# Designs tried in a protein design chat: miniprotein binders against q9rrp1. Part 3

Target 1, 274 residues: q9rrp1
Amino acid sequence: MASLNSALRTAQHVRTATRGALLWGYEQKLAREVKANGKLPRHLGLILDGNRRFARAAGLQREMGHSFGADKAHEVLQWCLELGIPSATIWVLSTDNGSREPAELAHILSLLEREARQLAVDPRIHANRVRVRAIGQHDNFPPQVLAALNNLEESTAGYEGMRLNIAVGYGGREEIVDAVQSYLRTQAAQGATLEQAAENLTPDAIGAHLYAADQPDPDFIIRTSGEIRLSGFMLWQSVYSEYYFCDVYWPGFRRVDFLRALRDFQGRDRRFGK
Short names: E, the ipSAE of ESMFold2; O, the ipSAE of OpenDDE; V2, 0.75 times the mean of E and O plus 0.25 times the DockQ between their complexes.

## First folded at step 3 (miniprotein)

Design sa13
Fold by ESMFold2-Fast, scan of step 3:
Structure sa13 (fold): chain B 274 residues (1-274), chain A 81 residues (1-81)
Amino acid sequence: as target 1 above (274 residues)
Amino acid sequence: SPEELEKELRFAERALEWIEKALEYAGDPELEEAIKALEFAADALKWLRQEGNPEIQDRIKQLLTKLRELAQRIQELKSRE
């Protein structure tokens, strides 16, 4: 009996160690494959979904899910820097918050303020010359949140390394409206009539007035938490993007999941042709 | 119990499938980790053989054949460097 119980405990330990060894080996292999292939997204889009469901599944309070989500965003930024991905846009908060409780929204904005202040002095940001920009509609944000985002943008504005866009108060339709308004104001400043502005309007003209217009369009977009849709994320810019949908909740997104997505991206070029 | 034996068999099956998937991309320096994982799977199957349950013995034999095939592939990968 004792020897059987001991053997069963040993088998359980072997199972845990085997999983660890397999995952570690597989992750290192994926990293080498991705690096050897050499093709990386020029602009990676990330739709961070599942913080609330992660907290619920783990038996944790909702606020903890958002904090773990922020921690995961820092991990993924590090993975992007390690691989040399030139540009990334992360979708943190949409314009549509109708289903969120006021207390949850206040918590997210407070967390955003804290994260923005910390990023502004983060050695990784400055050592890697990461230019950080908040994109979206910010008119209704608390003044302290706006101050933190403006300070982060100003402190990194001169950097020419990786470009990181934090999409907050962001919606694709709202971005297009903002682009049209910006275009019309530019035309008006040049003395154009409304009819002339209409005649001068092209897809490139709209593109020139979108958020992050100085960066290439996203060529790869990853969404966590299993919903197979973009929900308007970079609606104008994503028409030719490749999409990857991962079933894990954002705080549970692993380096192996990230590398697997990148290898899938690399395989699509060979599968579909240029 | 039959339930405990079935769970261990499913683990061995999954471990061997995972190793086979990892080895699809030959020539990587992860060979040492694949060997370690294979040794752990071998130990689990060795323990399962000692149980003598007739319902699972054929399945154990099939998994041992797969283990032997993967071990041979690993050795060939090592010799190809």
Scores: ipSAE 0.000, ipTM 0.169, lowest interface PAE 13.7, mean pLDDT 78

Design sa14
Fold by ESMFold2-Fast, scan of step 3:
Structure sa14 (fold): chain B 274 residues (1-274), chain A 81 residues (1-81)
Amino acid sequence: as target 1 above (274 residues)
Amino acid sequence: SPEELEKELRYAEQLLEWIEELLERAGDPELEEAIEILEYAADLLKELRQEGNPEIQDRIKQLLTKLRELAQRIQELKSRE
């Protein structure tokens, strides 16, 4: 019995290796096509869904799903750097955590702290001059998590290579409210009355006070897990974005899936230009 | 180039052969893998049909027929109780 199980395991490894070689060939074809076209998103939005379902499908603990999701975010950052995508925003944790168990939320925040500390010393971040910012509402985060996020932001603040936003404690409606509050405080500092502030309010004024106002609006947003909605992600900035909905769970998102999404983005621009 | 088209046709052929091997074992994990490979093969063959010359169109047509047969077999296996 052990001998048969060993033989079956070897055969499975051989088949997995062969399949990997075939997917590698397809991936290289996609990479050539994407590079030949040359058009890349100026700002890529990523909604990282499916960590829980990935873990469940694989027979693993939910906590492992979040860890694999973090590993996948590192892989996708590398793919963005290789292609030269100038800005990306990844949605890690929303403002709406009412359905999450307290233990799961605590685990996600602990993982966030660990990842932020690792990114702050990551040679890829510094070699590629990646400016990392955490966007969202963080007032209720544990002090050690805030310290890790602040350290990451401060250590990369001078970089001009790539811009990476980590949306954590993020919601689009909350961002708009924060932008309006920021606008009103700016008007008050200039001596404006409430009536004058109301009269001076424009879409551009709101845009100027959003979390990533110094970056272009996202022109392409990818969501994993098959959910065909944005759930408020970059609600104000996404009005002219192209959307791509992928049915794979985030930890299972492969370079081939990434390249297929980019090729689709490139095709949409050509189609609408005609 | 003709050499690149032949390489891509070979990839498509190997992907379809891989699906057939997975269907021989027909467990839930094998069916999930078969669907994934089927989608990649379908996309590759669709692109080759647009790029290919008349000489390889018959070969692409045969591969698309095999792809449709495999897709139907996957559907039948998933429908079993």
Scores: ipSAE 0.013, ipTM 0.354, lowest interface PAE 7.6, mean pLDDT 81

Design sa15
Fold by ESMFold2-Fast, scan of step 3:
Structure sa15 (fold): chain B 274 residues (1-274), chain A 81 residues (1-81)
Amino acid sequence: as target 1 above (274 residues)
Amino acid sequence: SPEELEKDLRYAESLLEWIEKLLERAGDPELEDAIKILEYAASLLKDLRQEGNPEIQDRIKQLLTKLRELAQRIQELKSRE
């Protein structure tokens, strides 16, 4: 079935290329329809999947896939700003790196450092008052990567515009454990016994200690690469999220794909909400 | 079958030709389409190589070389933005 799906996707892309001029007009029509509807995600989750498979499928060095993925993240940030999406979380690097070669991981971290330094001075970030945070477990990152991420966060901490979370070294189970640990430390600091801490524990208490607790839960999550799973992305917060699974690899994700996903989200709200 | 392999090979050739045409105009939507077509052409060529008759393997290798050249051109154009 996978080979059939691949053949169908190939046929679809040849038709798209043939209609290149008409595709641009369709994209502009979609943008007008999405804006006219006015309903946008309050918090958009993005699982940036397919950089490795893009490189593998294209016969490219693995490192080229990550660079194209970074370029795409900048494009999608611009689309979010243009539409006025208030919050977005992008999942760049998980806690589970077992299948990655050490050299590939080192390159990803080097690219992350470069991207963080570039974002910290990006006029787009400052003009739009974008507050950027890196969420996840970072204890094992090289000091220069941590310094770049901390500088980016500190330089944008006072902004009240769009909220952008970059999930790096991120896993949903690890986030929940970190939240529970944070909750217990808070209780201990207030002099609570273990029994009192247990009695005071609620879903809201866990929610208050998650990485992006000051933001609404994601109401829409897009995953590229055709994998129909969340892999623990915002595991606690995604309970009531709408999901969109796109067959393209992240570096191949187009503005028209983004707009179609948003129109689908808008249709779901009208379809299921009375 | 050999006829089906030849059809798929011609299809892969047509995808590379479309990428070349898109790169002549090289706007943002053309580059995005080129990337997607590149992905599927690469996947198709790798599948054909695994199934293939040894006599078409040299042709597949030539197409993979062309694919890598196009991928490098796309990367260069993207990095200049």
Scores: ipSAE 0.000, ipTM 0.155, lowest interface PAE 17.7, mean pLDDT 79

Design sa16
Fold by ESMFold2-Fast, scan of step 3:
Structure sa16 (fold): chain B 274 residues (1-274), chain A 81 residues (1-81)
Amino acid sequence: as target 1 above (274 residues)
Amino acid sequence: SPEELEKQLRRAERLLEWIELLLELAGDPELELAIKILEYAADLLKELRQEGNPEIQDRIKQLLTKLRELAQRIQELKSRE
């Protein structure tokens, strides 16, 4: 009886292992196809959605979903480095947190502090010369969180490899307002009148004052969770972006899902946005 | 040989798992590949059945049942397009 049960468990393990080997083989095939094509996003946008729903589906606390989401962000960073994607922006925390409980927000900020400190000493960051910066409105963040983000930025500021932007306290409309304010302050510092500033204002002038103005506009944006909207992510810069909406929740986003998104990007004919 | 026959049966089993994986991933390229693998698996199982070896007929019947289930799922996915 026990021998039969053991054999059934072994058969199930063999089937699971076979499935895993097939998935690995398919991922390798996709990776080869993506590399052979050679067309990669110049700037990849990632809207990390579904942490709470992932936790709920698994019967876990919401806070665990955010921790799994952070783990997934590390995996996706590795995949970007492996393929040679030159720039990425990940949307971690919005300006609009109306649906979040104070305890959940506190947990997210604590996790952000821990992750920023870990990234600052991560060998992958330094070996690959990844320049990391936090973009968004941070004035209301706890001082320790700000210190961790500033340390991460300062310790990587000289790097010329991959550029990684962590969008925290980020909203597209707020970014545009910040850009206009930055533009006006620059004009004022140069002695321009209000009328001269108005005459000098162009789309390029606004673009020059956005958070990641030294990087190309995102040409590909991926959102997980199956929500078919951008929610203001990189609102000004995304006018010619290609969008990919993946049905999996962020913590469940697999390398095969990432590679399939890139294959889809490579199959699109872009006549503009250059 | 019995060893070669067992290898072919395990190959058929792996092909059916391959189809199942591709159907879970979904998408047009995955569906097209699943169809090609389905056709190959069907031919393989037909050949093995025609050998008339009594010891494997029940296993072949089980694999053919699974193949038909996968073929039905492919047809349903195609009709949703």
Scores: ipSAE 0.114, ipTM 0.638, lowest interface PAE 5.4, mean pLDDT 86

Design sa17
Fold by ESMFold2-Fast, scan of step 3:
Parts: structure tokens; C-alpha cells; sequence
Structure sa17 (fold): chain B 274 residues (1-274), chain A 81 residues (1-81)
């Protein structure tokens, strides 16, 4: 009996390993094709949608969905580093999300504090010289969350290997308003009249005052969860972006999904970018 | 939770059916889409299996068997290309 049971376990392990080898082999083929093509996004936008729906579909608490989403963000950061993608912006918390549930918001902010503190001492960040910046409106965040985000930004401020923007308390319309306010304050400091400021206003002037103005505009944006809209993500900068919509919930987003999206990007005709 | 588990099982069944339809055409775009769906179905079934619910274990086992059959067909078709 023990001999037969052992043989059945071995057969099952071999079958499972064979299926895994098939998927692994295809993933490696995709990775080689993506690398061989050489055309990578200069700035990748990621809308991390589906954490709550993933948790609900699995019968789990919302907190677990957000934690799985954070783990997935770490995996995707690793994939970006492996491929050499020079900039990425991930949308973690919108202004609209902050208005929904006080308890859920408190848990998300607590998770954000924990993740920011962990990322600040993460060997991957320092070894790969990743510059991490939080973008958005943060004035109403708890002091401990602000301290964690500021520490992460300060500890990586001198790095030039990869640019990572974490969009928290972020909304595209709010970013544009902040940019216009920043522009007007700069004009006022230079002694410009309101009329002169209006005459000097150009798309490039607005662009210069956006949160990540020192980086190229995103040329590729991926949204998970099957929603076919940007919801204002990088509204000004995304005018010439290519968009990819993936049906998977963010915690279920796989490396092969990532590579397939990049291959799709590589096949697209971009007349408006350099 | 029971209603949700039934919905997830039905979704897994529909994903495997979609793979079968894609394999009837078996062009490069169809095979790439089939692999994507196969991965979603595999993750979903692995999660459901880890739940340890006795009522659905037989259905999960049947769907995992179907998943392996479809994975083998994809491998066969990919090796021909």
C-alpha cells in the first residue's frame, strides 16, 4: 500500500511540474522576444485596480486584498528592474478612494506607512539605485504616514538607476490644478502681471509644473480589472500614451501578462513620440 | 461565501471552455490568449483547492484534470510551430 501511494504522489508531482514547465517555457520565450525587440516603455504607468474585487471574489477581507496588491507591486517592480524600464508610476490611492470608507482608508494608510518604511530599507531599491517619490496631495495624511513617505524620498533622492513614482492621494484634475497654481506662483515671484502670466502659459509651462516634471511622459499605461478607462490617471501627460487593459485583478497579474502587454506595446505605431 | 465559491467555480468552467474554443482556431493570437486564460484558471483553481472545502473538491479535481489536458494541447500546438 505505501509503495503504491508513493508512486501516485510521484506521478501527480510530475504532471504538475510538466504543466509548470510549459508555462515557464512560454514566459521565457516572451521575455526573450521582448528583450530582442528592444523597444521598452520609457515611462510605464500602472493603475492597480481590483484589490477589493479580488478579495471579495475569494471570500477574503479587504485588508488581505490590499496586502496581496502590495506584494504584487513588489513583484512588478522586480520585473521592471529585470527588463530595464527606466521610469514607472503606480496608482495606489486616488482622491476619490479617500472619500469612501474611513475605516478602509485608515487601513490603506497604515499599509502605506508600513510599505514605505520597508521599501526605504529594501536592498533592491539601494542596489538598483531606484529613486522613489510619492506624488499627490498629502496635506491631510497622518503625520506618521507623511514621515514614512518623506524618509523614503530622502533616502533615495540621489539615485539615478530607475524612477519610481507612487501616486497616493492622487487625482489627475487635482494635479492639473496644482500645476496651474505652481505656475502662477512662479510667475508672480518673477513680477509678472496676470496678463503676462496668461500670455506666457503654454502646454510646456503646465508640463513643467506637474508632479513628475523631470521625467518623460508615460508612453504606456496598463490598467487591470477590465475597466476600459483611465479615471484621470496622469491626465495631462497621457495624451499620447498607448493604453493596455487587462481583465485580471491586480493581485492576479502574472509576469506573462506583463510580458504580453509589453509585446503589444512593441507592435504599436507611435507617430507622436520620439 | 458559498454563493461566491459557486460563482468562482462557474467562472473557472467558462475560462476552460473559452480555451477550448480558442484551440479550435489555434493561430498565434489564439494560442497566446489561451495561455493567458490558462494561467488565470490555474491560479483560481489553486486558490479554490487551498480553501479545503469538501463540497467543491471533486469539482475542482475535475477542472484541474481539464486544465492539464488543455495545457498539454497548447504545448503540442506550440511545439508544431
Amino acid sequence: as target 1 above (274 residues)
Amino acid sequence: SPELLEKLLRWAERLLEEIEKLLERAGDPELEEAIKILEYAADLLKFLRQEGNPEIQDRIKQLLTKLRELAQRIQELKSRE
Scores: ipSAE 0.000, ipTM 0.153, lowest interface PAE 16.6, mean pLDDT 80

Design sa2
Fold by ESMFold2-Fast, scan of step 3:
Formats: C-alpha cells, sequence, structure tokens
Structure sa2 (fold): chain B 274 residues (1-274), chain A 81 residues (1-81)
C-alpha cells in the first residue's frame, strides 16, 4: 500500500506542469463549447460509483473513499450551478446494502448526517436558492440522520432556483411500489372501490406519486466506474433518458470528464434535429 | 480558423509526448494516467479529422498512427504484469 501511494504521488508530480497546462487548455475549450451550444440536461441523474474501488486502488482505507466521494459531490454541484443545470438527482445510498458490513454502513450514515448538516448552512445552497430533498425509504435510518435530512429539506423548501435530490435508501422498484401505495391511499380517501382504483390507474397516475413528481424526468444520466447498467436508478422516469458511462471512479471524476459528458449529450441532440 | 486548427494540432502533439514520458516509468499509476490522456488525444484528433483540411490531413494521420503505437505499447506493458 505505501508503495502504491508513493507511485501515485510520483505520477501526480511528473504530470503537473505539462498536464496542467494542456488539460487546462482543453478543459477551457470544452467549457466554451458547452456554453456556446447552450443545450443542457433539464434533469441530470448521477450514479456515484467507485468510492470503494478508488480507495483500494489508491491504497487508502475504505472510509476515505466515501469521504473523497462526498467532496467530489460538492465539486459537481458547483459545476452544475455554474452551468445553470435546473435539476439533478444524485444516487448516494441504495436500498440494497447486503454487501456492506454493519460498520461500513454506520460510517456511511454518519458521513451522510455530517454532509446534510453542512449543506444546510452552505452559502452556495442559499445564494443559488437550491431546493434540496432526500428521496428514498428512510424508516430504518438513525434518528439523528433523519433529523439532519429533515432540517436540510425544511431550510431549503421555499427555494425555486435549482432542484437537488439526494437519493438515499433509494431503489427504483421500491419507489414504484411506494407510488402505487400512495395512489391507492389517495383513491381510498376519495371513496373509490378497488375496482374503480384499478380502472383509474394510468402511467400518469403512477408518475404523479413518484418521489420527485414535480420535476421533469431525467434526460441525461451519468454513471462512473465503467459499469454499463442503471441498477434501477429512477426506473420509471428514465425510460427515455440518454446514458453516459464513464470509466473513472467517482472520486476521480474531473471537470473535464463532466464537460465531455455534456458535450456528448449535446452531440446526441444534433443527430435528431437541425 | 487555420490558427485555431494549428493550436489544436499542437495540443494533440503535446498530449502524445506526455504519454511517452509516462511510459518511461511504466508503473501502474503512470499507465492509468497514460490511458486517460490517450482518450483525450483520440477525441481531439477525431474532431480535427472532421474539419477536412487537406493541408493537415497527413499530419493528423501521422498523429493517429503514433496514438495507435502508444495504445499497443500500453497494452503490451499491461500484459507483462
Amino acid sequence: as target 1 above (274 residues)
Amino acid sequence: SPEELEKELRWAERLLELIEKLLERAGDPELEEAIKILEYAADLLKELRQEGNPEIQDRIKQLLTKLRELAQRIQELKSRE
């Protein structure tokens, strides 16, 4: 591990001057092209993958990978704000935690609490009028984590700038089940029979009961770590989304990678229109 | 413009030179960084090729040949691991 950390430091040092100058120039070119085109996702989905593999590859403790991942999420939020992307959903924690040790899950939830408390007082959130919501199933979260998430949502509830959804305890199949249950309870409250509720059920009715129903469906979804699948992310809403799969691990996702993804999205639009 | 096109060609050349420097050390982190830079160079050369300027097409072909040589060398170094 120490040998890998030393080698990474050496690689970083070797590339500093030449890489910095050339990649900075390329990044500025990409930024100008993206801004000049002007076509941005109305709702950007982000599947944050590779924190553990990043830590392993760098010879770091697994917990540090999650912390670096959180730092990267803040950087990407800033890039979204700079470009004026109206809505984003970031997938932080799945409902499927079967592969995680209890200690790792406890650490992730502790980190989530800290990050939620920091976001609630972040000047960027308030200056840009970002409305933050935590979406997913939270019944099994510790009370202090729920309090932090609720405080973040309440302190931003009146904002009409950017919409930011933090998907925690989130799964697409669970979201659909929750939507159907919500629909059925609404029908029951109106005095509908089961047969009437069944006849009244439409795709739009399900859509109206999803977690972020007041926002447009994601039109662009980025996943890091080279996995070419969505794993149920926004399963109902992503039917017509464009997908971009990036080979870098989430903590290693750079502004140039983000801009390349957006330029690719803009190029896809040109294939179908004039 | 011809001036912008020349600037972009020079960027591509410098990116390939950086890959060669990384391959001198040939460690895993250097190979990972070389692959990322190779991707940037490939993207840039693809854009330049689409401009269709005959004056630079031979130069672009030479750079694409060098890019393929570097990619093959990276794969050879990885397979020796």
Scores: ipSAE 0.000, ipTM 0.248, lowest interface PAE 11.6, mean pLDDT 81

Design sa3 (at its last look DockQ between E and O 0.22; V2 from the best seeds 0.00; counts 0 for: pae E 12.2 > 1.5, pTM E .599 < .8, off the site)
Fold by ESMFold2, look of step 4:
Structure sa3 (fold): chain B 274 residues (1-274), chain A 81 residues (1-81)
Amino acid sequence: as target 1 above (274 residues)
Amino acid sequence: SPEELEKELRYAERALEWIEKLLERAGDPELEEAIKILEYAADALKELRQEGNPEIQDRIKQLLTKLRELAQRIQELKSRE
């Protein structure tokens, strides 16, 4: 048994090393090609999906899937900074809490607090002058989570480098409702009647009241876990977005997967407006 | 560079050898992994072929032939499942 176990460990080490070397070489080739092409998304959207399924496939509690997902988000930030992608929006938590157990939601919110505190002191954020914003509906978040998000936003508010939006408590339909309400309040403050506000309503008027209206619309959106739908992610802004659907779960999303998505973006044969 | 091209060819060669050994003991999770690695190797070999270095073209052709044989074997194994 000891001899068999030693042989099995040796075989696994060789197999792992060989697989890692192949992935590294292909990844380096892709990175070189993506950088040489130079066409990058102006605003990259990321729909992070598959944390629960990743944990189930690995035999772990579902809360651990969210922890691994948070670690992956740090890696993706690094990849965006390395390539010089100027804006990114990452969908962390939707407005729909009904399908989640309270303990799972509490864990996600505690991770959000921890990650926001870490980003606020992250040397990469400050050295690259990354402006970080939380977009979504936050009124019902625990006070410590709100404080962490506010501190992160305030500590980066003057930065004009990369823009990072963290979509938390976010839904596209809710964003549109909030934008319409903001538009109507602006019209009322200017003395407009309801009839005048209705006559003044245009797509641009709504667009100006969206959560991150000061940023360009996303031109490329990646969704993990193989689901081929948007689920309300940036519903208004994504009219001209190119989409890439990846079969890996978010915690298993690797740099090679990211680079393949960017290569695909660079090779698209459709040019609708952006 | 010539050194980098040789490194990439050896990398693809090792990957195909590993997949060949894997198929001797194939299970469902290992077949899924083999398909993914074949995909990466195919992309790498096609790019190297298009670069046109005459010293490596025969070697690239041999590796692409082996890759196609392995892909056909994997498809045959999946259809028997």
Scores: ipSAE 0.000, ipTM 0.208, lowest interface PAE 12.2, mean pLDDT 78
Fold by OpenDDE base, look of step 4:
Structure sa3 (fold): chain B 274 residues (1-274), chain A 81 residues (1-81)
Amino acid sequence: as target 1 above (274 residues)
Amino acid sequence: SPEELEKELRYAERALEWIEKLLERAGDPELEEAIKILEYAADALKELRQEGNPEIQDRIKQLLTKLRELAQRIQELKSRE
């Protein structure tokens, strides 16, 4: 007697495979619709949230949630390349996340090192001439992590394809402070007084000293995990961003969810405060 | 092969059963997506019907009927919201 359980497991596998095939066909239709519309973000922001919650919901260790989150970032890079999105910024680690358990932070940093080394030799990066940069405050990062990030940046510095920013040790207030400090140092090097530096301080002057000042502001920011907040992500640059909050944990974020977000962006009328 | 087509038909039958269960969940944002998946499945089944033997064509016709019933039931649910 083939147990009712084996028939149920077979039924579940077939349901999953069928769901997968139908979902894939729908994703291909949706991808054609999104491509045919042609209105894509010039700069896509991604707030990667829910790794720990994903792990907890799956009965996994927190570390596995971060590992699956890294794997998902590679999928999203592929989806951006396939659609021809010119720039993307992914938020991996905030300044506030420095208060995490030392073991969790060490694991995230070890993943970042691994992923940076993988990207530096990834055929997709080189074939598409993707310029990768790490943005944020990295002074306290382990030397091996810094070396991996620097090697990734140097290996891609001459590329003029897609721009990929990896926001690590990133905070939006900290970026503004760093921008103002960079501006002041530039003014001082030009022989400006403090009064002259203050008089010359404009929004554009700050903008020119942000971590990715050579890129347009984010048109569209996607956050996962169902959390409806920006949390300081691209705080200055996000002034006219469209936002999409997806009630999916980052490791569970699917190509269909990404395409739905882009379709939602395509339907928006960007007024820029008018 | 006829065996591959029978496997695909069993997949389609189970997809329809899954969509029926999605439809039992009133207010799921997956309902709009379920319609689109149903439309896609209907088109795929129409293509497969051209390649199938008469028995397979009859099974596909039954699946297409069930797809239409499900699509109608989804529209009725949407009209009540």
Scores: ipSAE 0.016, ipTM 0.319, lowest interface PAE 6.3, mean pLDDT 82
Fold by ESMFold2-Fast, scan of step 3:
Formats: C-alpha cells, structure tokens, sequence
Structure sa3 (fold): chain B 274 residues (1-274), chain A 81 residues (1-81)
C-alpha cells in the first residue's frame, strides 16, 4: 500500500496544474532568466524515479505510470533541445530488477521497444541531429527489444548534435566492471602481462572504457521523487557533479520544475565554486 | 502491530491537518486536493477501524469526527461557487 505522503505529493501536482495561467507566467519568467544567464549543464543526468508511486497515488494501474513516464521523457528531451543542452543521460531501467514482477518488467521492455522504434523515425531526432545510444547490459533483453535499440543507435550514429544516452539495464558498479574488462582485453591484445596491465591501470584508463567515454562527465544530475541518493547512477563520472533532488514524481515533473533546477545549477558556481 | 497502527494513525492525523490548511486558502484547486486527501484518510481510518483494536478505537473515533467536520466544510465551500 502506498503511504499517505505519496497522496500528498499527487495533490501538490494537481494544485500546480489547476493554477495553469499563473504557472505559465512564472515558467516564462524562469525561462528568460535561465536563457539570460546562459550557463547550461554540459551533460545532464536524469534519474527517472516515481512512476509506480505516481500511478499508485493517482489511483492508476502501474503500467500507466510507466507510460506517463515515457511521455514525460519526450517532453524533457524537447526542453533540452530548446535550451541547447549538449548531452543528457536518462536512467530508465537498472540492472537490479529483484523488486519487479516479471509481468511489470515485460511491460517496461515492451514500452522500451515501442519508444525506441518511435524515436528512430521521430523528425525531431533527425532535424536536430540527436545521437541516441542505449547504455547498459542488454544480453538478457528479448531479440525484438535489442533490434529496436540497435536500429535507433545505427540510424543516429553519424549525428553531431545533442548526445542522448538511454541507460537501460544500467548499474554503476556493472559499468565499472565492464570498463575494467574492456581495459584488460585491450591490454591483452597488446601483449601486456597481467602485472603490466595492473601497473598501467589509471583512473583515466577506466574513464576511457566507460559506456559514454566520448562525452564529458555529467556536471548536473536531477533525481525526482525526493529520494536523496544517486543509487550508483554514473558512479565513476558523477564524483564532481552538482545534484538536484526534486520531490515530484517523474510523470509529474513540469517545465517549471526543470527550469527551477537549472536556475539553481546556475547559482551554484558563485555560491560554492568560486 | 502496535507500531504499525501508531504510524498509520499519525499519517491520518497529518492528512487531516493538511486538509485544514488547504481550506484556509479556499480556492477551487485547494478544494479538489482536499477531497483527494480526505478520501485517502477515510480509507486508512476505515481499515484501522475494521481491525477492531480496542486500544486505538477512541483515537479513530476522534479522527473520524474531524474528518466529517472537514468534509462538511468542503461541501459548504463548494456551495459558495
């Protein structure tokens, strides 16, 4: 059973929606302030949290929560494109699915297939030259899901516009293990002994073998649902990131919430970074 | 357990307090939110009452009385449209 606190969060979202005219004015003011400041994250991390709790609090089926979450991801991608954010990584599905029922996991994977197929033909992706990459461990995904992700990645591989990483089957610890394995295979191919490989291992060597090594480290990470932790998201790359924790559930995350987070980010360097 | 019952009672109490604060603002958005919170509090109190624990029945009765008072105030505010 969901807690009463989740119902209060849903009530807050309803209040904000019904004050649309006032919210629109405030949103426009924030957008102008963010644009006037000009400082944007070079790489934005997004931890999409709260789909299940949003559905529960709204009296909806769990599957609807994931569907609304996917719709919200499309809205946020549009906001990133409008502002000119160069890179974003969105965490959709972790490696730890122990708490999910098999039917729910199957639904999420089916939704992922549909979304990947839609993005591959989305005029917005091609017009803005968005390079889309699925990062994580995908060996256990159904063949049709892998085909959809591979098609999306192939059809955008040559683009030099925004970089979008979709983290699915993703865990930070698993990413580090994969990076070390990749590093060791590279060393072995060059004829290095195990001892030489150990001596040659540096933080930069690990960094070079991470999933999105060709992109800058995330400088700003937003997590929804009010949970004040990263749960291993981009564990290696996030050590110097600024963090923003928003108490709304992901499907209820609004443009005003996004702009407020960016405004906060813009203030951080004057306040804490000299 | 007694600890779980106490936790649920505190959540119901907090919900009723939030309804009271929303009604102070008296707008249509506040009324819609108050109704949703009221429904959650009513369901929680109904489940607690059905457990039949005699130690908490007096507190449940007090919270149900406050819930009815807040429901009446919501209806009165709706009528003033």
Amino acid sequence: as target 1 above (274 residues)
Amino acid sequence: SPEELEKELRYAERALEWIEKLLERAGDPELEEAIKILEYAADALKELRQEGNPEIQDRIKQLLTKLRELAQRIQELKSRE
Scores: ipSAE 0.000, ipTM 0.100, lowest interface PAE 17.5, mean pLDDT 79
ESMFold2 (binder alone), look of step 4: mean pLDDT 80; pTM 0.754

Design sa4
Fold by ESMFold2-Fast, scan of step 3:
Structure sa4 (fold): chain B 274 residues (1-274), chain A 81 residues (1-81)
Amino acid sequence: as target 1 above (274 residues)
Amino acid sequence: SPEELEKELRYAERLLEWIEKLLERAGDPELEEAIKILEWAADLLKELRQEGNPEIQDRIKQLLTKLRELAQRIQELKSRE
């Protein structure tokens, strides 16, 4: 009976509705269901894939794809804030740039500088007390990019609200190597021999030296573009994460796609009991 | 839940019917909207298929067949230009 009444209402809706009205209705249903369930990721990982393919498909210059990708990151940050997701890590730039043209890499770094400067004065960041950190290897970044990232981190360092990590120059294997080096330097400072350091090494010791060690491990990771792999994203921390792979390119990622991913996350949790 | 699955299937069916209506006129704005709705319907049906419920798999297969037919009609209509 309920299905029949729903069908009649949908038929009436379709007679006058546009695609936007239909999608809005479905999106509101999803938002209501997600909020009613109440379970959200404690730490959301986002692999922002598909900027180049989006630009190609739309007949746009490659650089435009990255700009649209940055705009989408701002939209998704707003959705995270609205729902109250406590932590998010977004993967913007890998350590592996071998396939990128020098001009493309220069554009990405220039865009990163501009976005970091804009975030540092963004009312949303300060009103919601968002602590922003850039994680990764930054030694080879231009000085102006480093200055912009450092200013953003310093400007938000005292905040205790949402935590946002921007992974730039990031690779999972490089993070693990950095963690081991950090661990060994800490051991050396305490007077440990190499043998003692080796004996003291545990999974928890590595975990304590990762870039975002003060945050919980990601419990949910979303990758756009239909690639069914993590490519080393948060390699150590993601061992027990739930994964969601979305077919859309990152700049085309819609609020309905985000809400469907969260609903899926909520369903998986029920499946495993508690 | 079974009621939630039925609602999702009904939404997918209505989206495909909406595409059908847009293709009756098939002007440039209608074709642009049909493509966007097609993408959304494809995502929804693939999500439902991945859930692996045997009872709904036959209905999903029927809807995916209709989706492919509509996608082909859209491409044919675009090619006439």
Scores: ipSAE 0.000, ipTM 0.216, lowest interface PAE 13.6, mean pLDDT 80

